# Ledger of designs, part 37: VHH binders against q9vpf9

Target 1, 373 residues: q9vpf9
Amino acid sequence: MSMSIDSNKLLLRKGDMKLDNYPTCAVEALTRLETLIASRNKQNMVMQIISEFIFLERTPKDGDVRKSQALPISQMNLFQEFQLIIALIEYFSRPGRDATRNAIFLSLFGSHLTPQRSKLLSRLISTAVSGSVAPLLSSAGTWMQQVGCKTPLSLEVAQNIVSDFISYSRKTPEQLKQLPMVGPHFAANFMVAVADLYLNEQRSPTLNPPPDALLDTITEWMMENPTLCQASQQPLVLPAGAIAMPFTTPLAGLLRWVVLAPLVSNRSAYSNLHLSLLRALQQLVSSGESTALPSQDLMQIVKSLQSYCARLAESKTDPQADAAYQKCMERFAQAVQIALSSNCITNQIQLLCLLESLPPHKLMKIVIEAHKK
Short names: E, the ipSAE of ESMFold2; O, the ipSAE of OpenDDE; V2, 0.75 times the mean of E and O plus 0.25 times the DockQ between their complexes.

## First folded at step 13 (VHH; framework vhh_nb_b201)

Design y6 (at its last look DockQ between E and O 0.56; V2 from the best seeds 0.68)
Fold by OpenDDE, look of step 13:
Structure y6 (fold): chain B 373 residues (1-373), chain A 122 residues (1-122)
Amino acid sequence: as target 1 above (373 residues)
Amino acid sequence: QVQLQESGGGLVQAGGSLRLSCAASGFTFSHYAMGWYRQAPGKEREFVATIISGGSTYYADSVKGRFTISRDNAKNTVYLQMNSLKPEDTAVYYCAASPDMQWFLYGEFDYWGQGTQVTVSS
């Protein structure tokens, strides 16, 4: 008489969970969330369970946690944080549905996090990278797309990875080198984030190049896997009814790197990266994907170049005689040519007009004329 | 009590522009995804745009490139800048709010405003 464990009784009332044993209660909570998250009407309960049993946050007992004005304060100590990270890694390594896993990950970390949750997330992802935990990295990739790869939270995660794997090591760890193979979606979205962190005048008035080791790593990734940028375009595995947020490709950000690099660096890695990007762009033509390079991102490059030319003018330097500018324009023109030919650029007319505003470059002029109808 | 109050609707000629505003109260605005929906006469309510708490935006294909959703957390207000308006954009526009998770997982909003009429004349 196989006792059919009445699956119905596991309608776990919040009242049945005990906080007496951490992280056991967190693991139990995660398991319960699998069922609860499928119900649209139980979001308040989901949030309460997460806050109380996973993150050990004090939430008002009575009321809608969703309406709470105060950020919950976690009572977690450093050891408990560590325990939670391990528990989460184990949990996400278990066999299960990708949609459910992704839903739980999104429920845990959302788009607005407390400083403590944010820190924990960063540590969790770094640990996942170190351990090559593919399922967790897949969820993290999905999360980054949903919340936005260029949001402060995503950038924080990216920065933490850079700090953990690049800043403290003379050599890029093998685990980071393998990231595209272990978690291609996450790797692609990570590239979007890191690309936004460097050589970006919107973030810093000065063009700050990426660390050499990071540049080398990204370059190697792109050289070894030219289709890596397409990993960001993969459909998200989400629960039924969920809305997939738009994807962002790393192409525009990396293009900005290689185009603007001559202004700050003469490293050959940028040339290699540029070549890899061109190849990636060429491959997009074959895939029929038309929105790989937003015009806005390219316009940002133009603005940076305009700014540089303005500085040249102040110094009474002719941009035509400036080797750095010429190299920038050459790389830019090559990429734009491919992108335009592949119809991968939105609002092409506006871009062309902006490109015309730059000091003349022979190749760019050819490209503009060829596409100016 | 959660309140969403839309404003800025009205009559505009085709090709014109309008800016809708939605003032929110009764919840922590900065933690919520905000959205706009519209309902034309005799049609179902349709999604227009969403901005999540982190600032990422999502648009319906029908309004991409023409409409821009933005938010001011200091004012607890979400905006919908509508450019290049078409007669087909005529509808009651509704402001909506939910936690980001609700939006991500279910594509639904928990709270709704009363709506503001937008009429685009040919």
Scores: ipSAE 0.738, ipTM 0.895, lowest interface PAE 0.8, mean pLDDT 90
Fold by ESMFold2, look of step 13:
Structure y6 (fold): chain B 373 residues (1-373), chain A 122 residues (1-122)
Amino acid sequence: as target 1 above (373 residues)
Amino acid sequence: QVQLQESGGGLVQAGGSLRLSCAASGFTFSHYAMGWYRQAPGKEREFVATIISGGSTYYADSVKGRFTISRDNAKNTVYLQMNSLKPEDTAVYYCAASPDMQWFLYGEFDYWGQGTQVTVSS
């Protein structure tokens, strides 16, 4: 045949690059990408089509402006950005072909985005949340699992949702409150991301609590949706031959919130969240291939408590007399007991040994002794 | 020109540990998924582990819990820490690389190293 993939790419470029044909060339490119991905074409050609026809980017060598820069140069104005967002909402809202749409979403918004593409992704997802666009949110949830919920790009998406719906909003919108019903997998992965952003000494030298409205929203999600933490355990819908990366549960990060919260807050919402987490732990069904509550995340909680106890020693305060520390340990012991009884922890002996290094607590001592030999 | 050079192979007793390294050049390392495969004599190449550019990992069932894949983007190097080694782990271990999407969509790698021998004595 006289026609090839390169000829078809050139045809799309030549015929569809006109402003009066945008976003038509992007819609046509999306359809062509389905064929290229099904034919197992290499990422290079797929990335070129996405760059040129969907995101309207050029290489620096085509222009004089960025000769020392290897990264693509966006030529998209704000109106074209809006047109693309609407076209993508329409594309992802079509029924059927879930595996194909997830593959397209991964190809559009892979692991590395220019700042312009990252902002487009955040606006697209925020629009999907506002519009309750379940199929797009399902694709976004799949994307978050595949690239990792705690990567900089995923954390940026989560931060932008917090900004759009919590920090910048006068009221927590109903659409955010309904997110677990509309996009449970995305909501679970969003919780993994925001749990990592707050009360986490790996991200900040200070234990910074989440904004009150975010805490309240997460607590309500957990109370009203008991199976939400299990949403990522369902098999991903991906094309045959694709690799499903392991899921993550928000349980460990949210447990860190409720265990460490007495050190920085007296908000009663943490008690409600703690109760919801205990219920979720009791209901947890572990995948046979991975643990739902990795011991490394629990060991991080121990390290934060050790740091706090070291500060108490500097102030000549006995941890056993410190009400905040005792409350932390009570919550931690309750969660550890349930998690061990549900067989949700790997490497439990190492965790139990590390827990013994903390200043003693009556309930925790009982839990440790019951599960050692 | 893409180059992948494995090192760190050798002879080790069962129950022992070994750390493989793979130095990479000729592509933007921080944007690529890196993986390890192995091939025993007379057998087909077998997947061992992958680490994608963002740091998430995926392991074959036979090595899960015993092997750890990691990367150092500053040194353009991927590692495979192998603990609790068994005679069945004896093989030539190959480093592999591709863009993340090639791994996600097809479970495939575009580039391969020459391999390093690992032998586990019982």
Scores: ipSAE 0.699, ipTM 0.883, lowest interface PAE 1.2, mean pLDDT 85
ESMFold2 (binder alone), look of step 13: mean pLDDT 88; pTM 0.887

## First folded at step 15 (VHH; framework vhh_nb_b201)

Design z1 (at its last look DockQ between E and O 0.64; V2 from the best seeds 0.00; counts 0 for: pae E 2.2 > 2)
Fold by ESMFold2, look of step 15:
Structure z1 (fold): chain B 373 residues (1-373), chain A 122 residues (1-122)
Amino acid sequence: as target 1 above (373 residues)
Amino acid sequence: QVQLQESGGGLVQAGGSLRLSCAASGFTFSYYAMGWYRQAPGKEREFVATIISGGSTYYADSVKGRFTISRDNAKNTVYLQMNSLKPEDTAVYYCAASPDMQWLLYGEFDYWGQGTQVTVSS
């Protein structure tokens, strides 16, 4: 019953009748969404406008529609997908409030998307990385925190960046060099996601190392950007009343990489990454961050080491004589010592008991004894 | 028509555990944030926990570490596992739902269940 409501109903009816006015109708819809989102009481209309005028989706007409779980069907052709990506990059590049851009991004891309929208999101972000589109990458960083860096959609985005810039040479790794400078929050959240994809037995039965170029890129980021892990901690810019979801840092996942790497790799980049992680951990510990190394993540590292030692026993190899295992434990003990000295670990008694179940290592024994008091 | 039906409430001794369930219908569950609130007599309704459609969770400080929210998208059901219960947890517990964007932008839910009573004896 407001003029905004009347205009949006007219836009829906007119835009649906004039689908050949794409992408103009999507650009007009984005402008209208700013007002509708601010009003807080038009969320069904917001979802309808996004579906019909931005993503060009229809309600399924074939078969029985009694099933309430039917998803909309994309009507976009390949040219329209390209047009939408360009329109979104232009929209997010315009001067404006960060809270507004972040609200629009969250409205377009929630934590669960149709496969077609997920594909568009991944292409959009990849294009923004290539073009160093800072405002869009800022919104993408906020989005990753709000939906969770390790959720399936965030992992899909991270995998697509690795595919585009690293694995399939569609773009070059050099295009990633500026990402920590252009979009530090997104870069930090990307590191959380990508760290979860590799050297992680919760994701794969085997310890799959990251591609060499990805490892080199992450190592260079950490060496050249000493405050990058702190970017996860910056307050989000959200509309008034919004709830900031908990942040995460990439420290735990990258620590798993450097601790487990001797089991699968001799690349020197892991030594450089390890030193950078110890420095970053000390900085976050000094700032009073008690969630820098969750004990659950550290216990995952122990489980992977236990699995490796079980395989050594089957081949009748003594873990104390295994150079790879001893290197893993040296790195692990160094990180655990820093975290324990600052009370940075929750459930530390359970962790210390679990660490004692591993074959002995000199430094780790000293660390355990010093902190079981 | 959106429907939310809580179950699993009851009487339990302090230190005990209880699991609440909320069956949902009338919307595409996998796109919705789900939450739990509680209200003791004479008090304002209090936030307990949220799980958004992609699985990320958020808890009130008073229940963090003791309560766990989870969801099963195949069964259109959200759960609240309550451990180490205290007498101050006594309340009517309400299931809530909204699209992710409503929670993420406003911290609010559109739809509410009828509630289930949880009573924790000293």
Scores: ipSAE 0.561, ipTM 0.831, lowest interface PAE 2.2, mean pLDDT 85
Fold by OpenDDE, look of step 15:
Structure z1 (fold): chain B 373 residues (1-373), chain A 122 residues (1-122)
Amino acid sequence: as target 1 above (373 residues)
Amino acid sequence: QVQLQESGGGLVQAGGSLRLSCAASGFTFSYYAMGWYRQAPGKEREFVATIISGGSTYYADSVKGRFTISRDNAKNTVYLQMNSLKPEDTAVYYCAASPDMQWLLYGEFDYWGQGTQVTVSS
């Protein structure tokens, strides 16, 4: 006689939850969400519960949270925020289903956040990094992929980590160094985000290099674990019916770093990073994975180099005599050679044509000719 | 009332380009995922592209590299730029909308437009 657990009775009537004891009410809310999140028809209720009992936001009396034009205003004070962070860390550290945790994390922190929720998210993740909270970081990694690693929200999270662990620390904390081991998926997606922040002319007219300590950290990560970039390719554990967003590899962004670095820096760390990237590319080739480097990202590198060469021309400098350009092209050609040989680049013909538009480089010319059918 | 109004469809030659627009009203656009579906004669409706509120995009393999979905929150409009069109792209194109989290968690859209016809000649 299989006791049909009457799943009907936990109809969480909004009326049964008391706001009287924060953060207890938040924890209770989270527990209730575990059941609700499995139901496709209860999303509005989920959002309301989150808003009211977790973030203490004023919900408009009349309506569909989805129709409200006004950003909910949280009434949380700093102490309550701290309590919530601790409560969330504890909650995510509990034994449970990964799909449920990830769903709850996504429900708490969607792709559009209030400034307050965004700040809280950043603090939460920083705390998780500091405490090496693996389950929470796993959910954060999943979240970052679902919302997009290069979106403003993801970039904000990444920037805050850089600020907390790099900018304010004389030495890189051990906790950040261990991040690839504790949360490889998050670490990989974090690398995508930070790679997008620096040496990127789409974000800044000037090529801004990463902080030295960040560069060193990323380089160390890549040297110690060449497969770290593959962590972004892990299948997402999501609720039934959910759609996984495409993964983004950090390889393209980091390649941009090493290729363009000679224009702004002569640090040896870039050479080490370049070597690690080449190794990572070689490993991907061996694994038969064909989608490691989007052509669009490589084309962006070419555009940056074109811009640089245009400036050289204005100064009547021959690109052939420019040591920085030559070094850029050398690094770029080596990576492209590996990528093309493994058919890891989409729209290869277009990329080759664009590469031909650059002032000639001996190695690049060889690479182009070898693949120009 | 939620309304989605598609425009920009028409007849185009193979290799040509079209830009579809969908004007949305009746909900907070900035918090919604927007998508495009298409239905060819005698075929089932199929996914084309989605853009979530945060800006990330997802494409069907059949249109990847040719189509680009974008949004303008100020205009409450989602766009589908279609390049290198093929006869196989001939269909009625539908605009769809759902709360961002609804789509992320369940992969479903709640609201649909009336559709706009796209015909690609050989």
Scores: ipSAE 0.387, ipTM 0.729, lowest interface PAE 1.8, mean pLDDT 89
ESMFold2 (binder alone), look of step 15: mean pLDDT 88; pTM 0.887

Design z2 (at its last look DockQ between E and O 0.75; V2 from the best seeds 0.00; counts 0 for: oily loops 41.9%, pae E 2.01 > 2, grease 24.3 > 24.2)
Fold by ESMFold2, look of step 15:
Structure z2 (fold): chain B 373 residues (1-373), chain A 122 residues (1-122)
Amino acid sequence: as target 1 above (373 residues)
Amino acid sequence: QVQLQESGGGLVQAGGSLRLSCAASGFTFSWYAMGWYRQAPGKEREFVATIISGGSTYYADSVKGRFTISRDNAKNTVYLQMNSLKPEDTAVYYCAASPDMQWLLYGEFDYWGQGTQVTVSS
């Protein structure tokens, strides 16, 4: 190594980097981090550089010595936040190795961040979407897989994209429509996250449909990009020794949307999305233990249908006469049949027994009988 | 000073269940990745499971579907629920901890507990 471990510690001294020289000190810190991360065994130094020179954080002063577990305090003003976002976009856009960019991104943004870092991450990603900044979106896609697409931080990022581009916009921007082409891995992981935000009783006491413009955008993505759900299956580019966390496809969450949607909506876009999902399931390559439709995800759909049927019983309505329930079950049966023939489901016997717990449906009964033998 | 204290080990029949706990102190628990390793007699330590600070999990193939890692940030405790135990699960089980960055970049842990014995009889 060109520098000793002790020399690297000396580079962290505040005398070498002035806080009032922002964003220059952050840019210089990013450059130094590449060497420190590659050398390994420097995690405390890396964390201190990130905290002090990139995010401008400090440890609480002497008055809080008994509270040594206190979170770092950000001293960054709004203008410095904007300067940092621009500096990060420039850093990630430069030529270089994907493994290095991904290592830096993961070092800056873990799976649990201070509120200030979380806000900045969301603004950074939204800015990258607006600017179609492919290298940054590629690193963000890797980041979402590594921390988990359904974790609180990933859901916060996804919700902020929905807010920025759907909820507070009259017309869906072209940059969002082009996201699958610019950053397909990130687009796929974003779909996993937004699918979890809507029509999901694990996240909300009631079934809340996605905004119409979001539904239309996702449907259009799926129709125009047949391989999008497979984008996360490409090998990750990570530092040597790092472990790739399991990928997740958006198929299960989007299936929940189309199966449960008749309970709250009549929009025809759900029919188009359903057809796209069935085609994606048919084209999926079989593996020993399928990850596309885990039985746990299908069990969640069954539970929501059971809750709906309980409410029908309170109003003395027969589920077999309820048009919404019948449409839910038709879509569900079609998907289950295709998924079974594609080996996309684990624990098939447990799933089939669980499906029998629902009020009977003609097509679903045929599917169950065909696969219990 | 980082301290990791495992508990919940013991003797169990094949097919049975056991729940391990690891109490942690000396660091900000909610910001750390936590994991479990095991070491059978005469063998090297092997990875069992990890849960990162945000809650995402990763399992060794040999325990998928049988073991569940979880954490309680309010109690600074990580758990390993072990179901459908087999004699080859017999080992000393070690709790491990690192900042998320260490796990995410290198797949490794810095801090280790003293271990708890799990014995599965046939």
Scores: ipSAE 0.597, ipTM 0.851, lowest interface PAE 2.0, mean pLDDT 85
Fold by OpenDDE, look of step 15:
Structure z2 (fold): chain B 373 residues (1-373), chain A 122 residues (1-122)
Amino acid sequence: as target 1 above (373 residues)
Amino acid sequence: QVQLQESGGGLVQAGGSLRLSCAASGFTFSWYAMGWYRQAPGKEREFVATIISGGSTYYADSVKGRFTISRDNAKNTVYLQMNSLKPEDTAVYYCAASPDMQWLLYGEFDYWGQGTQVTVSS
């Protein structure tokens, strides 16, 4: 007698959830979502429940179809926001299926957020870092990969972490130092985001270095755990039928940091980071993983160097005599050599051609010649 | 009612470029993932590219590096820039849409356009 679990009964009749007891209603909503999220046809209901019972959002009733595009406005006060953060931390700390937890996290924060949800997300993640809440950070890592580590939302999260743990603290908090151990996937994706924020001419016409404390933290992470960058490659635990977005490795962004750093800084931390990156690359090669460095990211580095050399030319300075350029090229050549030797670079020919366009550097020339064969 | 209207298709020589557009209506565009599929004669419909509401993009391997998907939320329009076109790219191209979360969780599109013909001549 196969008890046909009447799947019909958990129809969350809108009428049964009382808004009167926040955050209890939010917790109840989360629990109900566990069942609903497994159904492909109930996504709209899931979104409605989240909006109404978790974030207390009200859709402006005003019938103007044009105004209906208005983002729902949350009626949450600061205290309720705090309550929600605590409730979410507790919820995610409960035993459960990772796929369900990740799906719920994605459902809560998606890839496009209201300003209020975005702020709440940032606070939630910062709190999770502070409290070393591993399950929540795992979901956050998955979320970052799905929405994209270099998207405005991910960058905002990363910036907030930097602000909370680096900018306002004289000493890097122990909780941030432990982040790679507590949430390696999130830490790796966080590194992708922060790497994109600094020394990036696509974001700023000026090469802005990272804060010293951030650089030191990232360097320490990489030195202590050379495999940390591989954490981004872990398979995502998602619901059945879900599409996993491609992973992004921190290696390319961090390589950009160390290669371009001589143009703006002489800090020894960059040398240490460079060494750790080379080690990480070597380990990837040994593991047989073929896609460590996207060619596009390397091309971006070349573009920055081209721009710098153009400025040198304007000042009638020979790039061969420029110590900064030479140091850039040395670091770059070492990394490229390892990457090319392991066939980890896509479109190698194009990259080699582009590298040849740069003023000659002895080591780079050797690397290029060795692989144009 | 959800509507997706493709435009920009036509005949182009191999190595040429086309830009497809899809105008969307009937839903909050900024909350939706948008995608492109194509179907060649006698073949199954295949994925080409997707852009989610947050801006992240995904491409089929066959078009990676040649095609670029983008969106303009102000115009409720998604674009597919197709460069270095090949005869193998000849197909009817379909615009697709789904709530962002539907894509993230299930990888499926709910709404489809009528399609626009792209023909690449050798």
Scores: ipSAE 0.305, ipTM 0.672, lowest interface PAE 1.6, mean pLDDT 89
ESMFold2 (binder alone), look of step 15: mean pLDDT 89; pTM 0.893

